# Ledger of designs, part 216: miniprotein binders against q96jn8r1131to1294

Target 1, 164 residues: q96jn8r1131to1294
Amino acid sequence: TLEFLENHGKNILLSNGNRTATRVASYNQGIVVINQPLVPQLLVQVRIDFLNRQWTSSLVLGVITCAPERLNFPASACALKRAAWLLRGRGVFHNGLKICEKFGPNLDTCPEGTILGLRLDSSGGLHLHVNGVDQGVAVPDVPQPCHALVDLYGQCEQVTIVNP
Short names: E, the ipSAE of ESMFold2; O, the ipSAE of OpenDDE; V2, 0.75 times the mean of E and O plus 0.25 times the DockQ between their complexes.

## First folded at step 18 (miniprotein)

Design X111 (at its last look DockQ between E and O 0.92; V2 from the best seeds 0.86)
Fold by OpenDDE base, look of step 18:
Structure X111 (fold): chain B 164 residues (1-164), chain A 83 residues (1-83)
Amino acid sequence: as target 1 above (164 residues)
Amino acid sequence: SKEDLAKKLIELYKKALELVEKGASEEEIRKLLEEVVKIAKKSGDLYLIDYAKLALEEFERGDLDDLRYYIKLALLYAKDLLE
């Protein structure tokens, strides 16, 4: 069963069998990691449940290749300087550096109800899915094992893991 | 404006790197980075704020490599805001 690990950002409250993450304070300290590593053809999806528009920016979505159980989470995903491939806005980032300017929809403008998915293909390519539509390969070769990461940042205050 | 603040931050970050390379006093560098944080907060841009905080934090920890790293990220982001 897919669920968020209990090792999470300080402002996160887990509920619904650890399938729902809610950031209950400020705009940051909202990183969560999904328990099972991504394997080829496994589609992991989260739904944006609530947006708080007093903040700017929104969730960051991606993967980490370090052990998530022992990770000391920084206040935001942008602080991750190793073993991180992230989708932020329309950009793709590796260890904080933008490696792609325009990819898929702008995550900062995705409305509530949007379902975002991550999937590895047989070649190690990381795909983004938006509302069930494959947006293509965001990262061509991701090291394995890797875990899906969601940073409930800025506007994004709640997400829930949903089944495909 | 936000753009003006971004431009100012770029200048200050470049100055910070210069001070580090010249071996300026710890107090001088700290004061500059604290100013960066204040200006970033004025911008209201969350990533400007976070990068500034990270830079100051790394400096206080004595990790100049990570300081340079986050200044680099901050510069890149600030430049993107102006494009």
Scores: ipSAE 0.858, ipTM 0.936, lowest interface PAE 0.5, mean pLDDT 96
Fold by ESMFold2, look of step 18:
Structure X111 (fold): chain B 164 residues (1-164), chain A 83 residues (1-83)
Amino acid sequence: as target 1 above (164 residues)
Amino acid sequence: SKEDLAKKLIELYKKALELVEKGASEEEIRKLLEEVVKIAKKSGDLYLIDYAKLALEEFERGDLDDLRYYIKLALLYAKDLLE
């Protein structure tokens, strides 16, 4: 069963059988990771449950390739300098550096109720889904194993893992 | 405005890099990076704030390579914000 790992950002409270993550303080320390690696047959989906529009930025979505169970997460995903490919705003970032200016929708404008999905295709390409619609390949060749990550950053205060 | 603060941050970050390369005193560099954090907080922009805090943290750890790395990220973000 897909769940968020117990190893997570310090401001996260897990609930709903570890399928719901809530950031209970501040704007950061909200990194969560799915409890099993992505494989080509697996679609990982989260729904944005709550947003607080007082903040300038919103959630980050992506993957890490290092083992997440004992990893010491930074306060914010922007500090992931190794083994990370992240979708942030409209951009794609690899280890903190922007590698694509425009991919898919602007994540900073996704409303509550949006369902965001990650899957790996058979060539190792990372796909973003938005409300069931494949946005194409964000990253063409992600090393495996890789693990789906969400940073409940800024505006984003709660997400829930949902079935495809 | 946020744009005025972003321009100021770019100036201060470039000065910080210069001071690091010259081997200026730790107190002088720390004071400048603390001013960067203050201005980033006034902007209300979370990534400006996070990059400023990360730069100061790496300086306090004595990690000048990571200090330069986060200054680079901050400069790229601030320039993108102005475009």
Scores: ipSAE 0.823, ipTM 0.919, lowest interface PAE 0.7, mean pLDDT 93
ESMFold2 (binder alone), look of step 18: mean pLDDT 86; pTM 0.834

Design X112 (at its last look DockQ between E and O 0.88; V2 from the best seeds 0.85)
Fold by ESMFold2, look of step 18:
Structure X112 (fold): chain B 164 residues (1-164), chain A 83 residues (1-83)
Amino acid sequence: as target 1 above (164 residues)
Amino acid sequence: SKEDLAKKLIELFKKALELVEKGASEEEIRKLLEEVVKIAKKSGDLYLIDYAKLALEEFERGDLDDLRYYIKLALLYAKELLE
């Protein structure tokens, strides 16, 4: 069963059998990781449950290739300077630098109820799904094993893992 | 306005890089980075705030490479805000 890993950001409270993550303070320290690495045919999906629109930015999705169980996560995903590929706003970032200017929708404007998915294809390409629709390859060749990550950043205060 | 604050932050981040490269005093660099954090907070833009805080934190840690790294990220982001 897919769950958020117990090693998570300081401001996260896990509930619903560790399938729901809530940021309970501030705008950051909200990194969570799925408890199993991505493999072909595994679609990891989260639903945006609650947003606070006073903030200027929203959640970040992505993958890390470091083993996540004992990592010391930074306060914000933007400080993941190695081993991370992040989808943020409309961009794709690797090692802090934007490698794709526009990919998929603007994550900063996705409403409550949006279901966002990550999966690997057979070539190691990372795909984003939005409400069941494959947006294509965000990152063409992600090293494996890799682990799905969500940063409940800014606007995003709660997400829940949902079945495909 | 947020645009005016972003333009000011671009100027201050560039100045911070210049001071670091020239080996300016720690007090001068710290004062500038603290001002950058204050202006970023006034802007209300979370990535400006995070990059400013990260830059100051890495300066305090003595990690000049990571200080430059976060200033570079901040500059790239701030320029995108103006587009």
Scores: ipSAE 0.821, ipTM 0.918, lowest interface PAE 0.7, mean pLDDT 93
Fold by OpenDDE base, look of step 18:
Structure X112 (fold): chain B 164 residues (1-164), chain A 83 residues (1-83)
Amino acid sequence: as target 1 above (164 residues)
Amino acid sequence: SKEDLAKKLIELFKKALELVEKGASEEEIRKLLEEVVKIAKKSGDLYLIDYAKLALEEFERGDLDDLRYYIKLALLYAKELLE
């Protein structure tokens, strides 16, 4: 069963069998990691449940290749200096550096109800899915094992893991 | 304006790097980075704020490599805001 690990950002409250993450304070400290590593053909999806428009920016979505159980989470995903491939806005980032300017929809403007998915293909390519539509390969070769990461950042205050 | 603040932050981040390279006093660098954080907060841009805080934090840790790293990220981001 897919669920968020209990090792998470300080402002996160887990509920619904650890399938729902809610950031209950400030704009940051909202990183969560999904328990099972991504394997080829496994589609992991989260739904944006609530947006708080007092903040700017929104969730960051991606993968980490370090052990998530022991990770000391920084206040935001942008602080991850290693082993991180992230989708932020329309950009793709690797260890903080933008490696792609325009990819898929702008995550900062996705409305509530949007379902975002990550999937590895047989070649190690990381795909983004938006509302069930494959947006293509965001990262061509991701090291395995890797875990899906969601940073409930800025506007994004709640997400829930949903089944495909 | 936010644009003006972004431009100011770019200047200050560059100044911070210059001070580090010239071997300026820790107090001078610290005060500059604290100012950067304050100005970033005024901008309201969350990533500018976070990068500024991270830069200051790394400086306080004595990790100049990571300081340069986050300043680099901040500069890249701030420049994008102005495009």
Scores: ipSAE 0.851, ipTM 0.933, lowest interface PAE 0.6, mean pLDDT 96
ESMFold2 (binder alone), look of step 18: mean pLDDT 85; pTM 0.816

Design X113 (at its last fold request DockQ between E and O 0.91; V2 from the best seeds 0.86)
Fold by OpenDDE base, fold request of step 19:
Structure X113 (fold): chain B 164 residues (1-164), chain A 83 residues (1-83)
Amino acid sequence: as target 1 above (164 residues)
Amino acid sequence: SKEDLAKKLIELYKKALELVEKGASEEEIRKLLEEVVKIAKKSGDLYLIDYAQLALEEFERGDLDDLRYYIKLALLYAKELLE
């Protein structure tokens, strides 16, 4: 089953069989990683459960290609300087550098209840899904194996893994 | 304003890079990066804060390459705020 790993950001509490992640303090230290690596045609989805509008920005979504089980997570995903492809706002980032300025919807403005998905296609392209709709290829060639990463950042205080 | 603070941060980051390249004292560079963190916190922008703290942490660890890297990211972000 899909679950968040026990190795997570310091402000995260897991519940619901490790399928729900809640950030219980501050605006950061909220990185979680899904246990199973992404494989082609498998859609992995999380739902935004709660937003706290006292903060700016929102969740970051993407993948890492390093082993997540013993990774020392930084306070925020923006600190990842290797093996990371991230969706932040409308931008796509590789190891912190923006490689695409305008992709899909703005993650910072997604309301509660939004379901965000990641899927690898047969050519290694990473797709973003929003409420079940394929937004296209965010990253054309992602190394495998890779794991889905969610940074409960800023406004985003809770997410839950959901089935397609 | 937030924009004014972003502009100031850009100037300070450029100065920090200059000091590093000139081989300035650790104390001088540290003081500058600490000022960057203070200004970033004043802005209230989370990513300005994060990048500033990352830069200072890398400097304190003695990793100048990573320092340069995070300053680069900070500069790019700050400039985007002004667009």
Scores: ipSAE 0.858, ipTM 0.936, lowest interface PAE 0.6, mean pLDDT 96
Fold by ESMFold2, fold request of step 19:
Structure X113 (fold): chain B 164 residues (1-164), chain A 83 residues (1-83)
Amino acid sequence: as target 1 above (164 residues)
Amino acid sequence: SKEDLAKKLIELYKKALELVEKGASEEEIRKLLEEVVKIAKKSGDLYLIDYAQLALEEFERGDLDDLRYYIKLALLYAKELLE
């Protein structure tokens, strides 16, 4: 079953059979990783449960290509210097640098209840889904194996893994 | 305003790169980066804050390559805020 890994950011509390992640302090230390690598048949979906609009930015979605069980996560996904492709705001970032100015919706404006999904296609392309709608290929050739990552950053205080 | 603070941060980051290039004292560079953190926190913008803190941390670790890396990211982000 899909769960968030026990290795996660320091401000995360896991609940609901490790399918719900809550950031319980500050604005960061909220990185979580899905326990199975992405494969073409796997759609990982999370629902935004709670937002706190006092913060300026919101959640980050993406993938990491290193083994996540023993990784020392940085405080924020923006400090992932290697092996990361991230959807942040309206852009796509690779190792901190924006590689695409506009891909999908602005993640900083997604309301509570939004369901965000990640999957790989058969060519290693990373797709974003928003409320069940495929937004296309965000990253054309992601190295495998990779794991889906969510940073409960800023506004985003809780997400839950949901079935497709 | 956030825009005024972003402009100030761009100026300070450029100065920090100059000080590193000319081999200024560690104390001078550290004080400048601490001012960058202070201004970033005043802005309330989380990415300005994160990049500022990361830059200072890498300088304190003696990692000038990663210091330059996070300054580059901070400059790119700050310029986007002004567009």
Scores: ipSAE 0.840, ipTM 0.924, lowest interface PAE 0.6, mean pLDDT 93
ESMFold2, look of step 18: ipSAE 0.829; ipTM 0.918
ESMFold2 (binder alone), look of step 18: mean pLDDT 87; pTM 0.841
OpenDDE base, look of step 18: ipSAE 0.851; ipTM 0.933
ESMFold2, fold request of step 19: ipSAE 0.794, 0.830; ipTM 0.907, 0.920
ESMFold2 (binder alone), fold request of step 19: mean pLDDT 87, 87, 87; pTM 0.847, 0.846, 0.844
OpenDDE base, fold request of step 19: ipSAE 0.854, 0.856; ipTM 0.935, 0.936

Design X114 (at its last look DockQ between E and O 0.88; V2 from the best seeds 0.85)
Fold by ESMFold2, look of step 18:
Structure X114 (fold): chain B 164 residues (1-164), chain A 83 residues (1-83)
Amino acid sequence: as target 1 above (164 residues)
Amino acid sequence: SKEDLAKKLIELYKKALELVEKGASEEEIRKLLEEIVKIAKKSGDLYLIDYAKLALEEFERGDLDDLRYYIKLALLYAKELLE
């Protein structure tokens, strides 16, 4: 079963059989990673459970290609470099830089209850799903192995892994 | 306003790059980066805050390449806020 990996950001508390991640302090130190790599046709979905709208930005969603079990995570996903492809706001980022200006919805405005999904297609393309609807290819050929990553940043204080 | 603070940060980041390129004293550069952090915190914008903190951290580590890298990211983000 899919779970959040026990190696995670310092401000994360795992619960619900490690399927729920809560940021319990500050606005950052909230990176979590799914405990197994993405394989073609595996859909990883998380539901946004709790937002604190006082913060200016919200969660980041993406993939990381470094082995995550002993990685020293930075405080915020924006400091991840070439090992990550990230969906942030409306953009897609790699190595800190925006490589696509507009893809899918603005993650900073997704309400509580939104279900966000990541999967690889048969060509290694990374797809975003929003409430069950495929948004298309965010990144055309992601190196494998890679793991799904969520940064419970800013507004986003809790997410839960859900089945498709 | 946040836009006024973003404009000020852009000005200060450009000055920081000039000081680094010219080989200004560490004290002058550190003082400017610390002012940038204070202004970023005043803005309440989390990415402005994170990029400012990352820039100062890399300067303190002596990594001028990563200092320039985070200044570049901060500038791109701050300019986006003014659109």
Scores: ipSAE 0.835, ipTM 0.921, lowest interface PAE 0.6, mean pLDDT 93
Fold by OpenDDE base, look of step 18:
Structure X114 (fold): chain B 164 residues (1-164), chain A 83 residues (1-83)
Amino acid sequence: as target 1 above (164 residues)
Amino acid sequence: SKEDLAKKLIELYKKALELVEKGASEEEIRKLLEEIVKIAKKSGDLYLIDYAKLALEEFERGDLDDLRYYIKLALLYAKELLE
């Protein structure tokens, strides 16, 4: 069963069997990691439940290759300096540096109800899915094992893991 | 404006790097980084704010490499805001 780990950002409250993450304060400290590592053909999906337009920007989605149970989460995903591949806005980031300018839809403008998915293909390529549509390979070769990471940042205040 | 603040931040970050390279006093560098945080907060841009905070934190920890790292990220982001 896919769940968010108990080790999470300080402003996160887990519910619904740890399948729902809610950021209950400020705009940050909202990082969560999904318990099961990504393996080929496993599609992990989260739904944007609530947006708070008081803030700018929105969730960051990606993967980490370090042990998530022991990770001391920074206040935001942008602070991750190692072992991180992230989708932010329309960009793809590796260890904080943008490696792709325009990829898929702009995550900062995805409305509530949007379902975002991550999937590894057989060659180690990380795919982004949006509302069930494969947007292509965001990262061509991701080290394994890796775990899906969601940063409930800015506008994004709640997400829920959903099954395909 | 936000763009004006972004431009100002770019100048200040470049100054910060210069001070580090010249071996300026810790107090002088700290004051500059704190000013950067204040200006970033004024912009209201979350990533400008976060990069500024991270830069200051790394400086306070004595990690100049990571300080340069976050200044680099901040510069890149601020420049993108102006495109």
Scores: ipSAE 0.856, ipTM 0.935, lowest interface PAE 0.5, mean pLDDT 96
ESMFold2 (binder alone), look of step 18: mean pLDDT 87; pTM 0.847

Design X115 (at its last look DockQ between E and O 0.91; V2 from the best seeds 0.86)
Fold by OpenDDE base, look of step 18:
Structure X115 (fold): chain B 164 residues (1-164), chain A 83 residues (1-83)
Amino acid sequence: as target 1 above (164 residues)
Amino acid sequence: SKEDLAKKLIELYKKALELMEKGDPEEEIRKLLEEVVKIAKKSGDLYLIDYAKLALEEFERGDLDDLRYYIKLALLYAKELLE
């Protein structure tokens, strides 16, 4: 079953069988990683449960290709300088650098209830799904194994892993 | 304004890089980066804040390559805010 790993950001509280992550303090220290690596045909989805409008920006979604169990998580995903492909706002980032300016919807403006999904295709392309709609390939060739990462950042204070 | 603060941050980051290239005293660079953090906090922009903190952290760790890296990211982001 899909769960968030116990190794997570300092401000994260896991619940609901580790399927729900809640950031309980500040705007950062909210990185979580899903336990099972992404494999072709596996759709991993999270639902935005709660947004706190006190903050700006919102969650970051992506994948890491390093071992997540021993990763010392930085305060925010933007600090990841290696083995990271991230969706932030409308941009795609690789190791902190923007490699695509406009991709899919703006994650910073997704409302509560939005379901965001990640899926690898047979060629290693990483797809973003929004409310069940395939937005296309965000990253054309992602190294495997890789794990889905969610940074509960800014407005985003709670997400839950949901089944397709 | 936030834009004014972003412009100031860009100026300070460029100055920091210049000081690093000249091999100026570490204390001067430290004070500059600490000012960057203060200004970033004043802006209220979360990524300005986080990039500033990362830069200062890398400086304190003595990793100048990563410091340059995060200054680069900070500059790129700050410039985007002005577009």
Scores: ipSAE 0.854, ipTM 0.936, lowest interface PAE 0.6, mean pLDDT 96
Fold by ESMFold2, look of step 18:
Structure X115 (fold): chain B 164 residues (1-164), chain A 83 residues (1-83)
Amino acid sequence: as target 1 above (164 residues)
Amino acid sequence: SKEDLAKKLIELYKKALELMEKGDPEEEIRKLLEEVVKIAKKSGDLYLIDYAKLALEEFERGDLDDLRYYIKLALLYAKELLE
């Protein structure tokens, strides 16, 4: 069953059988990772449960290719300098650098209730789903194994893993 | 405005890079990076704040490659804000 990994950002509290992550302080230290690697048959979906409009930016969604169980996460996903492919705001980032100016929705404007999904296709392409709608290939050939990652950044204070 | 603060940050980051290339005293560089953090916090923009804090942290740890890396990221982001 899909759960958030116990190794997570310092400001995260896990609940609901480790399927819900809440950032309980500040704007960062909110990185969480899904407990099993992505495979083509696996669609990982999270729902945005709670946003705090005090902050200027919102969640980051993506994948890491390092083994996550003992990884020392940075305070914010923008500091992931290795092995990371991230959807952030309007763009796609690889190891901190923007590689695509616009893909899918602007994550900073997604409202509460939005369901965001990640999956790999048969060629290793990373797909974003938004409320059940495939947005296409964000990243064409992600190394495997990789794990889905969410940074409960800024506005985003709670997400829950949901079934497809 | 946030735009004015972003322009100021670009100026300060470029000055810090110039001092680093000249081999100037690290005290002067540290003061610039501390001012960068102050201005970034005043802007209220979380990525400006994060990049500023990361740059100062890498400077304090003596990692000049990572310092330059985060300055580059900060400059790219600040330029996007002005577009």
Scores: ipSAE 0.832, ipTM 0.923, lowest interface PAE 0.7, mean pLDDT 92
ESMFold2 (binder alone), look of step 18: mean pLDDT 85; pTM 0.816

Design X116 (at its last fold request DockQ between E and O 0.88; V2 from the best seeds 0.86)
Fold by ESMFold2, look of step 18:
Formats: sequence, C-alpha cells, structure tokens
Structure X116 (fold): chain B 164 residues (1-164), chain A 83 residues (1-83)
Amino acid sequence: as target 1 above (164 residues)
Amino acid sequence: SKEDLAKKIIELYKKALELVEKGASEEEIRKLLEEVVKIAKKSGDLYLIDYAKLALEEFERGDLDDLRYYIKLALLYAKELLD
C-alpha cells in the first residue's frame, strides 16, 4: 500500500495509517514522500483536505531521484537544488529553476477536495492528473528510480493518499 | 504595496551582489541581506521570505556560491510578481 515515509518535514504529523499528512505549525517544514518509487501504471494520488487562506502560496508536487529514506530535507521544497522536478504554481521547476512557465492548473488555486496525481509513462515522462484527468507530460525522461514528493507549503495543511 | 516591496527587494539584491563581487565588508553585505528579510516579511509573500532567509543563511555560512544561487532564484521570482 502507498504510505508517506516516516522521514518527512519536521512540522508533519502522519495519521490514518501514514496515508494522511498534516502540517501542524508554521508555513513550511512540510515535505513528505511516498514510500514506493514511481513505476509505469502506478498512479500516486493525494487529495487536498485542508487549506488555510492566510498564506500566499500552496502545495508543491513533484519527484525526487535520490533515495528518500535518509535524506535530510530542507525546510521548503524551493531549496531542493538537486535531483528534483517540481510542479509549483503554474510552473515546472528542475532543481530550483523554472523550466516551463505553464503546465496544468495553477496549484496555488486548487481548492479543498482536489485530487492530484503523478504517474510515469513508459518513456519516463511524468504526468500530472487532476481529479482523474491526465494533463499530459509535465517532465520528459525523469530518471528512475524516483519518488513522489509533496510539500505541504503555505495554504496546504493536510493531504491524504487516495486510491485511483 | 507588494509591488513596491518587490521592487525594493530587487534593488537591494542587485546591490548585495555588486558588493559581494567587489569584496565589500561582510557587515555591509549582511545589513543589506537582513533588510531584504525584513521587507520580505512585510510583503507577506512566502517565497520572497524563504529566498531571503536562505540567502542570509548561506551568507552567514560563508557559502557565496549558494548565496548567489538563492539571490538568483529570488530575483527571478520577484520579477514574476511585477509581470
């Protein structure tokens, strides 16, 4: 079963069999990682459970290609300067630098209840799904193995892994 | 306004980079970076805040390459806010 790893941001509390992550303080220290690498046909989905409109930005979604079990995560995903492809706002970022201005919806405006999914295709392309609808390839040729990552940043205070 | 604060942050970062290149005193550079943190917090914009904190942290660690890296990211982000 898919679960969030016990290695996570300092402000995260895991619950619901490690399928729910809650940020319990501040606006950051909320990085979580899925316990299994992405493979073709594995669709990792999380539902946005709670948002706090006090904050200006929201969750970040993406992948890391280094082993996550013992990685020392930074406070915020924007500081991941190696081995990371991230969807943030409307953009796609590789190692902190924007590589695509617009892809899919603006993550900063996704409401509570939105289900966001990540999947690799057979050629290593990273797909974003929104409420079950494939948005296409966000990142071509992601190295494998890679793991799905969520940063419960800013507005986003809780997400839950859901089955596709 | 948030736009005015972002413009000020851009100005201060450009000056900080110039001072780093010229080898100005650490106290002068630190003061600029601390002012950026203050202005970023006033803006309420989380990425302006995070990049400002990261830049100051890397400067305090003596890591000028990472200082320049986070200033670059901050400048790119701040310019997006003005578009």
Scores: ipSAE 0.849, ipTM 0.928, lowest interface PAE 0.6, mean pLDDT 93
Fold by OpenDDE base, fold request of step 19:
Structure X116 (fold): chain B 164 residues (1-164), chain A 83 residues (1-83)
Amino acid sequence: as target 1 above (164 residues)
Amino acid sequence: SKEDLAKKIIELYKKALELVEKGASEEEIRKLLEEVVKIAKKSGDLYLIDYAKLALEEFERGDLDDLRYYIKLALLYAKELLD
């Protein structure tokens, strides 16, 4: 079953069988990683449950290729300097550097209830899904194994893993 | 304004990098980075804040390569705010 790992950001509380992550303090320290690595054609999805509008920006979504169980999580995903491909706003980032300016919808403006998904295709391309709709390849060649990462950042204070 | 603060942050980062390359005192560099944190907090921009804190932390850890890296990221972001 898909769950968030117990190793997570310090402001995260897990619930609902570790399928729900809630950031309970501040605007950061909210990184969570899904336990099972992404495999081709497997769609992993999270739903934005709650947005706190007092903050700016929102969740960051992506993958890491390092061992998540022992990762010392930084305060924010933007600090990940290796083995990280992230979707932030409308940009795609690799190890903190923007590699694509405009991709998919702006994650900073996704409303509550939005379901965001990640899927690897057979060629290693990482796809973003929004409410079940494939937005295309965000990253053309992602090393495997990789794990889906969600940074409950800024406005985003709660997400839940949902089935496709 | 936030834009003005971003400009100031950019200026300070560039100065910090210069001081690092010149082998300036740790105290002088630290003070600059702390000022960046302060200004970032004043701006209210979360990423400005986080990048600033990262830079300061790496400096204090003594990892100049990572310091340079995070300053680079910070500069890129700050400049984007001005676009």
Scores: ipSAE 0.874, ipTM 0.943, lowest interface PAE 0.5, mean pLDDT 96
ESMFold2 (binder alone), look of step 18: mean pLDDT 87; pTM 0.840
OpenDDE base, look of step 18: ipSAE 0.863; ipTM 0.939
ESMFold2, fold request of step 19: ipSAE 0.842, 0.819, 0.821; ipTM 0.927, 0.914, 0.917
ESMFold2 (binder alone), fold request of step 19: mean pLDDT 87, 87, 87; pTM 0.846, 0.846, 0.846
OpenDDE base, fold request of step 19: ipSAE 0.868, 0.873; ipTM 0.941, 0.942

